# Designs tried in a protein design chat: VHH binders against UV DNA damage endonuclease (uvsE). Part 7

Target 1, 305 residues: UV DNA damage endonuclease (uvsE), of Deinococcus radiodurans (q9rte6)
Amino acid sequence: MTSACEAVPQLGLVCLTVGPEVRFRTVTLSRYRALSPAEREAKLLDLYSSNIKTLRGAADYCAAHDIRLYRLSSSLFPMLDLAGDDTGAAVLTHLAPQLLEAGHAFTDAGVRLLMHPEQFIVLNSDRPEVRESSVRAMSAHARVMDGLGLARTPWNLLLLHGGKGGRGAELAALIPDLPDPVRLRLGLENDERAYSPAELLPICEATGTPLVFDAHHHVVHDKLPDQEDPSVREWVLRARATWQPPEWQVVHLSNGIEGPQDRRHSHLIADFPSAYADVPWIEVEAKGKEEAIAALRLMAPFKKD

## First folded at step 1 (VHH)

Design o01 (framework vhh_4orz_3)
Fold by ESMFold2-Fast, scan of step 1:
Structure o01 (fold): chain B 305 residues (1-305), chain A 122 residues (1-122)
Amino acid sequence: as target 1 above (305 residues)
Amino acid sequence: EVQLVESGGGLVQAGGSLRLFCAASGSIFSINAMAWLRQAPGKRREWVALITSGGSTDYADSVKDRFTISRDNAKNTVSLQMNSLKPEDTAIYFCAAEEDWYGSDTEDYDYWGQGTQVTVSS
């Protein structure tokens, strides 16, 4: 343990840079489906190889800029979770050495990795086909994390919102049945509509899943005046109790564009909640990306004496 | 639930440039991808460029290296920078958005704008 005066949060970069250094390629489902099997293999080999190379560059970028937390894009390997098509899985297997090398580059640079799948992944959907596709998508994300050589612990977090509102009991029941590569990395994040931290905490406690607190979502959900509301510090501490060890706690940081109730993320972080000053790991969800991290480092608690 | 409004179209000489904008309003937090499609006179709509919420991009071969799509999620806007324009680029340009990125076909976007005319003279 370092003393409180020596503890400064680690700021995390989300997915890409505003500059050209970290940007990923993709392909749409309709374009992919129009290809022959040989063309699909060639397309995914080119695309996956390119994205692994970009990912290797992201590790170098993080090292060069003293960034020790990086959110992997959820779309690095398109078509990997496509039902009835094993082309993506075969290509990723072929590229296993390159993928593992990219993962080692992050680990060697001291960069913690996590993933946050896009909002269309809803584990507790009332539609069975959506639940099935969501589990497939989560399993595909976990396979990528395995391929990068990442531990099956909340150190290498696989984050979800609570999903379908009013279905917290179903979510709690489903979590123990998730595949181990998913279940052992799972974290839950409160959102601005469906799941408050108060609704997620019992689920997290029942399933052994850490709670990733987002103060902006909390402020929007409860219509609070700002992120200095006393409940923000209360939730930082209550969420911390779901982390083992507490030094692994991650929170999300974002600001609204037009004040605290604006759901849209600002370009820079103007208002850093005092409640976050002793949080070990903070994902910076600002549209300025690396520019937001650089600007934030000029603010308390990051400013040098 | 989502409204898309395009702007920036007009008349330009071959070799020139135009920048198109698409402003999204409503329940935009559910959008996973935004795209530009175009329809030339007498032809079906064709896909031009796509950007995901994570910033990944894709382009039609006919516009690759000439067009650049970008997204400002904070302002809920997508733009298309069009360089080295050719008469063949003359079309109505549509902004489109989708919630399920993997479930989309080029004609099956969830939300569509009304289109903006781009005319490239020889």
Scores: ipSAE 0.012, ipTM 0.412, lowest interface PAE 8.4, mean pLDDT 85

Design o02 (framework vhh_4orz_3)
Fold by ESMFold2-Fast, scan of step 1:
Structure o02 (fold): chain B 305 residues (1-305), chain A 123 residues (1-123)
Amino acid sequence: as target 1 above (305 residues)
Amino acid sequence: EVQLVESGGGLVQAGGSLRLFCAASGFTFSSYAMAWLRQAPGKRREWVALISSGGSTDYADSVKDRFTISRDNAKNTVSLQMNSLKPEDTAIYFCARDSGYYTEWLDYSMDYWGQGTQVTVSS
């Protein structure tokens, strides 16, 4: 049997901690644009150095707390994808050894890394300028993953929603033309509004892209009673078939605040779907972050025998 | 457009051999050092072998005396001959072009990468 069938799921931490251990710095575009070229270089060098140190600390945090899956923040290197400004790229190149060391710290600790870029990235937009900026943003994220020493496979995933509703055929057509650092890591996640798992599955099958199933989004999209609906297990298995190997399957876990139809994420996970018990990797999307992971470890299937 | 395309991967029994090929296009191949790197799931990306533009070679300790890197500048190819394969050699193998920027982390100096080719070594 595979480890996915024998072991309890590995719970993933998303971006930051509630505590001070993992917190990243940023700069707004407006503030950055007010700086001279020399001030921009100094500002990004300070910010990127600080965030790489925080990443190194995140690796230690994951190791200390037995966390084997971590989602990198989409905003680690502000201004890296800014059109017509190469300052971020130059600074990141200068910090290459420190970035690679941070990536090695995660790998040596046995921590799988992935990214989920901002929802404003819309690859299949009907506006050419949005498609171009979306490809630039995805390429910037892939450059960070390359710099961390991460595989160009779905083991180190770049996750996107399906983008603009009603444009699934356009999404399927553009995926093969994405830059290799992006295309080889790409995964698609069902959302609560535009793309159901049923709408994404044909796109995933046509392009060789894995489907990351989110049961809360599925329940909200289809107005189902709860995450124990029989369709949840069916979609866990259909999504698993898009992963090669199946042991790499990732799903998303979240709960609503005021019942199963509430789109707002709760602080803790009160209801763990039984359908997820044999899933190898689970990203925990709860406002409590590390507190939610600790609370989950007191529930089946994580509860000590 | 710079392209690197790997081939030659597959399934082989322990003690066996495989030869990987990388076809390069879109740049002056003879002017660049070329490398092979590998990565198994959940493992650190590992530099395996390097060949300079002048033909000098270097190898990671884990593959010394078992692997040989070579190049053919007339055909724009770099090859990796893998002998005495072990289960721990199981990984996706990547062909990469050296940017010429020397760092202590050799794999980070690479500016273009192929899509990778799977090598699986059974016990």
Scores: ipSAE 0.000, ipTM 0.153, lowest interface PAE 22.4, mean pLDDT 85

Design o03 (framework vhh_4orz_3)
Fold by ESMFold2-Fast, scan of step 1:
Structure o03 (fold): chain B 305 residues (1-305), chain A 124 residues (1-124)
Amino acid sequence: as target 1 above (305 residues)
Amino acid sequence: EVQLVESGGGLVQAGGSLRLFCAASGRTFSDYAMAWLRQAPGKRREWVALITSGGRTDYADSVKDRFTISRDNAKNTVSLQMNSLKPEDTAIYFCATLGPYYDSSGYPDYFDYWGQGTQVTVSS
């Protein structure tokens, strides 16, 4: 965040590497439910310990490769948000010092952390049971961020899409009532179907929530020719106004495999939108992960003397 | 809110023992995981022992088999029994809480509530 005549965006790594360096373990709900209570505790203790160790390795990886933004996997602690089962919560409490040490490793390396919970989290669902499970899931994610020692500010984002289409007013009404660990970190991202940036901006302004702009979603939603459409730069600037300070702005970068309307993520980023050249923080959503970041660094605006 | 006050520190010879106490005030003490951390001169704070709300314990490798953490929820206290003390154990020792929601809000204070610390000095 140093001011200069020219600034280069910080590129962010999403969840894991294509290589073996950052890989997380999991367990399915059906396998977990087949275990006795004692077996569940032992299984989660082993899994969570392993994933915390991998997370420490991710901090080292980011430091070694000059990566200053990292998205934490939403699946680091399986079963943490499982209704009526406190096993995950008890195990995470037991591992609190290791989790804190992992967060310390990222902070010491100067790596900004954020989370993007899964699509089944729908805060504004018309079904009360889905709203309740969504708040529980968001609270579990915020607990992980708290345990890592991360600030309750948009520097350490909890990112969500707008949820159920046509329920923007309900979303705006619900946000102030979210628990503080969630509310204070909340960011909203436009998607390719339900919520355009134009639909999210009034919600963001009303609730003090930053807008994370995704140009690929915008192009798909509005059926635009490509990410060089003039509206892309317009939305980068309008989204920036929701960030305080503006230097904290995050955007998402992805490309389709077969042209601008293809929703499948490409392995590398072939088309870098010119509108993003002065954006301070960019999450790279490409299947190539670290390979996509390395390839981007050989392109304008990143290739510098 | 929770307030923490440490006591029990002092000067001891290598091989000696000390017991540290942390007195907590406030509702919900029994819901918190409790930790002991230490800070040696010129170094950052590091954790040494943890006890969960359910009574499970964990220790840093440097103090394993020498230190024992325990809690008394009826008295709102957590204790650290330190045996076979070494000169490298010399530090200010802090008691800290980790809530059921880990509300640590950033570097370097990663815990919800900190005490002011108690000095432990181990002479050779």
Scores: ipSAE 0.000, ipTM 0.122, lowest interface PAE 18.3, mean pLDDT 82

Design o04 (framework vhh_4orz_3)
Fold by ESMFold2-Fast, scan of step 1:
Structure o04 (fold): chain B 305 residues (1-305), chain A 125 residues (1-125)
Amino acid sequence: as target 1 above (305 residues)
Amino acid sequence: EVQLVESGGGLVQAGGSLRLFCAASGFTFSSYYMAWLRQAPGKRREWVALIYSGGSTDYADSVKDRFTISRDNAKNTVSLQMNSLKPEDTAIYFCAARQYGSSLKDYSPREYDYWGQGTQVTVSS
């Protein structure tokens, strides 16, 4: 309940640091498939062990820098969702004690964890093969969260965009049929192209899924002048109503490089929307990562002198 | 030995059309997602179009309704039909292949397993 005693928003770190402290290893599918079955097992054991150790280090980094919200990399366990290949699942099972220990390091440090799958996830695709691979990918991410000891609640989000535009009704219909490890953690975020907050809100209300509001995406989608538009505060409050309890609300913060309409993320956050001042949890999406968090802490509402 | 070889690039007048081809070899083409990305002078590489292994397609907003991506699994080719071309479409166009990775909006070369060397498209006003 550390968040209940704070008057200012908690700022979240996304995946890795600009510095060398938090960096994860990977392998491409083509390189992996060139390996024999024994080589695949050895490769994934080495990769997964290394990434769990790095994740343990990420918990220590967050504790040392008073960061209480952290987005887990979706690339921690390559090949875990690969159809017809159980190697990743077997290796993860073998490393279960180490994975749980890493999860405990975060909870002991008071760090809230969430994931935003970096795979191209389109749950409401008009193609069955894309829907199947999307559910498999989401299930793999939920399995990682289970292995970390994380609760199956929106406290530990699996965050997704609305997917294919024009298929909101199909998304609303399929959410109740998602596996519980996914469904119970699911959150939906508005994007700059396909789904506005207005399009997602009825889906969130119908399914009991919280809405993660992104003001940058909203401003781009509606071609607004900046993130001080009155609609930003309106959407912060409407999104808050989808969170139970409201103290669990997460929003996303990012700025464009060449002004409010630029979809690319800046290095630092120059424009902090006043509408976010009373939001409990803010995920910072900036290229500067920990540098952006440090710079934000010198601005209102975080500035103390 | 994996190769992606682009062709069909060239100079075209604004409002014109051009068709790009990518010939793939050395991997199981039918199981891969195939994409076109482009890089304008002095700009970052941006994603343009994707065709999934099952034939579904997705497009960047800037090219939607103007460009069409298609594939022929029997010939291991992917093509991009570009209509209503604008000077802003001037770029080197790259063919790329992937199955897994981060969001398709990520311009990182590491997201894709294989890349072609690119083909130049120049649209004059």
Scores: ipSAE 0.000, ipTM 0.157, lowest interface PAE 17.8, mean pLDDT 83

Design o05 (framework vhh_4orz_3)
Fold by ESMFold2-Fast, scan of step 1:
Structure o05 (fold): chain B 305 residues (1-305), chain A 126 residues (1-126)
Amino acid sequence: as target 1 above (305 residues)
Amino acid sequence: EVQLVESGGGLVQAGGSLRLFCAASGSTFSYYAMAWLRQAPGKRREWVALITRGGSTDYADSVKDRFTISRDNAKNTVSLQMNSLKPEDTAIYFCAADTLEGWYTSYEDSSAYDYWGQGTQVTVSS
């Protein structure tokens, strides 16, 4: 394998900035349902157009601040996954040139894009209606990625947790049956309660799905003293083996507020695990967002000299 | 359904800090986006901060860089850390939650939220 000294990791921005530069608009289902069909179309056209413009601005922000990894908000296109209502899909189709242009802005700036849908998407739920709505929601996210011109590969991830605990075999069984726009982009992330990296690895290997390792979740799940535990480096390497090519590996970086066992995300990253020094792509899960990335760039291993 | 109870309000000098807490009970807390809104004397309710289920945050321009919202799904709580407080921050602060029904209409609109606490008073003396 190549030497860790070749390059420092690329730090990724998650969804929004703490400043006003990147903020998205939306609409609740109850308000949307109160509208006539013509009002629904006008409302979604306004919202989707506004959010595409904001997304274009996010590409410019990333370029201006040398950010080459960006997590798209899962709330860009309200009502796109609404069962029995095609208004969102029709509006997004009408805005296809603007959406593709926004995607090109990121690609031209060298910014890798991925999505991590909110935790209520539970593919392996024991409730059939939840499984069905989860697949529909994932398909809606994949449609957005297609519209942005993003490849159907793990370069442009649709990232999920393992879902309902104790249902790993069911998760492994359903992955091959997911729609191609979802299945070909799918990644799985270990969490602090339900699925350890050890529980996800055989599922990832059986399905050809990359494992996104989160050291903070691992430390909380296994009740370890900190992110310098030797198992952290072990899991960085085991997770890397699920990535083809290994240079596409993504990991998550976060710190607790009051020590390693605190599940709450800190504003800045005080403790950068040494195990991450040679990881090519790192999503920064900190409340400070762009402030956390700027602060990280001033500390080892990112500090020049 | 979720029931919300705020705490942590009080009297503080300008430049001081307070941390508000919202404790949730009832149904599954982790399925709700959580927000803080405030109502100053003689004014409409104003949205202050939002935290989504996944931890994404947003802030009103008047409080960004001073306030931080966070959540703890293990403890069924959301908190608002308020720094560099100003007399203009004097208000009753409300914890609010929205269901998983679709996407949120401008979360600055108080009518976007289905569940509300009864509020906690914050008074910032000059």
Scores: ipSAE 0.006, ipTM 0.203, lowest interface PAE 9.9, mean pLDDT 85

Design o06 (framework vhh_4orz_3)
Fold by ESMFold2-Fast, scan of step 1:
Structure o06 (fold): chain B 305 residues (1-305), chain A 125 residues (1-125)
Amino acid sequence: as target 1 above (305 residues)
Amino acid sequence: EVQLVESGGGLVQAGGSLRLFCAASGFTFSDYYMAWLRQAPGKRREWVALISSGGDTDYADSVKDRFTISRDNAKNTVSLQMNSLKPEDTAIYFCAKTGSRFGYLWSKPGEFDYWGQGTQVTVSS
């Protein structure tokens, strides 16, 4: 039986490759709005079909390069959550067999999928219209995950930051009322500004939501000298306790360009925190993407004995 | 092409006020979070204030309760009202657009994908 402490971490690819292998198409809202209804349907059918084909290719890429964790782009299906326009939803319904096949390709290859929505998501906003649009956006992402055939568990994570600062109690109160396709996949990530791991942990414990620890965010938030600070290992272990089973724990890995306090992501990971050595799943947030993963595999703990 | 043009900077005495403006073009303004960043002499650029596409705001601790960010989606502008200015607020102030539509993830690649040229703010003792 495998356990977190016995396994070498699995490194995850985020959204696309630096090379031409995984690239997605998009359309801006202003260009889309300039189209007639028939042109909108034709545009989204072409765009969604292309992106589903690219997703299928991404599954093959992951299999070929022994990548077992992949973050889906939040922009795969532009206009899917657009209020008052059901064109995206209708097109996605039409493409349901292709979407499910793409999802099965990942599952059959042993690739774990998750999403981190980069659309407008502030669940605990003090503005009711922002809360409503945030739930709509989260529901659209969960619909994509359902269409891919992904389980409604934190194995297929739908990840958010804590949202508006100082509103942790409101966040904790609304999570139980989220739609099941969202609630059952939900994870929370600490950020460098609004929510530390210490602020998120009580929310995670109260709601049964796993905490995705990001050491770079923690170091920036608390103005620590580097990711070897003793608190990093402490938070890896505290975050792990929110995962059931603990072998499903995901953390985020990134480095600053000009030192530990630089919020901009480097091309490669030069500083791998020792605290991460026994973490089962690590998303690599570096501009080099697959190049950063390949370089990491030459370092301890990935290099055998 | 994306363009962000800042204005409203100048010289002001400690305790005074200034309002900065940013005129945006070349993208669907209402879909993006907008931010103000600053770079003090000899320092790195640092984030100051953020406003979501829906109007929610966030501030760096150093400026909280003194600065107010706002936006006008009809005019494609974002502004920063700066009150109770301190000598430590002396910097070039930059308007920035987030990389992601309808959201921000400060530490992720592409979080701010465009920056304006800046406007100088000088606060005398």
Scores: ipSAE 0.000, ipTM 0.132, lowest interface PAE 18.0, mean pLDDT 84

Design o07 (framework vhh_4orz_3)
Fold by ESMFold2-Fast, scan of step 1:
Structure o07 (fold): chain B 305 residues (1-305), chain A 128 residues (1-128)
Amino acid sequence: as target 1 above (305 residues)
Amino acid sequence: EVQLVESGGGLVQAGGSLRLFCAASGFTFSNYAMAWLRQAPGKRREWVALITSGGSTDYADSVKDRFTISRDNAKNTVSLQMNSLKPEDTAIYFCAVEGSYSDYLFEPSGYDEGYDYWGQGTQVTVSS
């Protein structure tokens, strides 16, 4: 057993705040496509600059509110992975000093950063063009993490679901061949439909990839009564064994709106699973964002005395 | 609370037609652009069509001249009329709200960067 239970878990903020403090700008593909090449460059320069400034503000927000884990939005740099269009890549290169400064702001604040790229990235697709586009998308996210000055270790995760169901062996086979900026940061998360923790664990063990356990997904997948099911405690510990060191373990925390089987995320976390009390890092996936973190801090094990 | 509920999918033969519907609630529908996206097995999500708050439309090249997006602000509904369907149009079709941040591009699943989803999309299968 690890000594992780000797400290209270660090609660992580996901992407943005409900309040105005941390909110990012975007552009949709349809609006972007309507622009001329010169307009695209000007639009992305303005948007990327704005979002890097907002990232700097997010570091300050985390420091001010004692938040030491933050998930970067996968949408910080729209169009960065767009096939046949190098505009985003050129703009990000131009903004490299500002991006690195933003990353240093998080490091100086003691904030751990990770990313969860779009869920439709399917590395183990049976179609070569989908595998190619998925690697391109993952490489674009890894480039952002490199630009922020983040280490190529599971301390700074690039987190994915298992991809196409029934293709676990193919996923295990391709992971060693992923580009180092991706492979060295890779984590796998169980989902509600395709990959249970039991299906991902052998892949994680074979590839040296950590398993990020999500109890809400597990409960929905297996149609369990709630997150106090004994299997939740078992999976927290089995997932922990995939982390080196175990103190780097991350899990996801969310509640359903209308009970444990509801896949929609609630505004606040009403039910904190007892199995999570000794987990070192917990991402809070609730619509209330910072409000959910504040409310959780009033509950055991977070409440002082 | 934003909710989007898709309907109208089904099985159709190549050359046939289907009309998809999206019922929206929880926001001032008339102020937002609405979009349709699709995802075929083993493929990334693909943008299909957009209609702005003012009624202007835009389409992916793969569906241009075959699909028509429309909206009814009185009923908070967006529709996609799909004509001359091809086997490659086979996918789950999703309705989305286009906003100033990616959290307004909702996906019909319960697990991403902490954003909630409504519905499972609507399945369209085109036989050859």
Scores: ipSAE 0.000, ipTM 0.195, lowest interface PAE 11.8, mean pLDDT 83

Design o08 (framework vhh_4orz_3)
Fold by ESMFold2-Fast, scan of step 1:
Structure o08 (fold): chain B 305 residues (1-305), chain A 123 residues (1-123)
Amino acid sequence: as target 1 above (305 residues)
Amino acid sequence: EVQLVESGGGLVQAGGSLRLFCAASGFTFSRYWMAWLRQAPGKRREWVALIYSGGETDYADSVKDRFTISRDNAKNTVSLQMNSLKPEDTAIYFCATDIGYHSSTYLEPFDYWGQGTQVTVSS
């Protein structure tokens, strides 16, 4: 409701395009394990090189389409976090100049990069083996961000949900002990059931971790009628206070397929919450990806008069 | 191509038991959470049970002490053991996961729903 220096929100592309422009290769664990050590090295060298080239193409795509926020796929370098196997790490080290060049392509194009790691990462699990594998996975992601030349600040975010429900105090206690490449980039996002924004805010404040607000998750969690509920604007502003500077605030934008309570993401964004109009950075979580961004640009506040 | 195929549904009397299975293919199964959801006639889909890649589990309050989710990473399967079934458990049951192109909660599925398996609990 208060006037600030007005700027149109920057819309972010998530991982890949629906079109053929940005597509990444992978390999399954079973297929990888069937290979000899020399075959594993050759396979990962080919695959990582291909994905770095595709990532360079993603920077060009973002520049060509005036996209200034891009979420890196968490699966760019398969087997990088595989316990007891250093093949991925060695290959990535060998490709360090190419990886750094790809990172420079994004920064030179003015594109902000962030990651949202996969759902198997549960930092506050009550099982030590899950906590260990989660930290290993997060450290592997942070290594990729380091290799891209990205700052160890929330400008280049590593974003997680709150993890296991009912373990907020444990999450708050472990965050200060995370490795610096992870801790300094960490952000937390509210979800539809386990952690509301109200439950995450004290954890964020205690640990200096920014809160990434998701209005769709909030509406589902609190069983609200839609994203125009007054609490949505209140949470945009409360979440903004966890960002320093406030101009770095990121929120997530998604719509349900069949109405406001459907947790699955729609192809396009039909309903843009008015509460988001002054948010500086918005990740567009829609199946249509670049098509959803293009469609949003035909709507207020993006449509030019 | 990601495929999820549910089986094990059927007709059972109140107080009975049923075991559902989901066979997964086309992705690195061991790295992703797996969930069971259900949709009763005239109602919205609701989450029932979730198993993380590490084997840790979460349950909806409505099924907490009656249902058990488990996974077999060697066979790429997830199972749901349903005990003390009630007429209110009548629904189509779906297996779900998320292959990681979008943010999704640890407690709720995003994409890759199977065709579902019908469970009918009679009085």
Scores: ipSAE 0.000, ipTM 0.283, lowest interface PAE 11.7, mean pLDDT 85

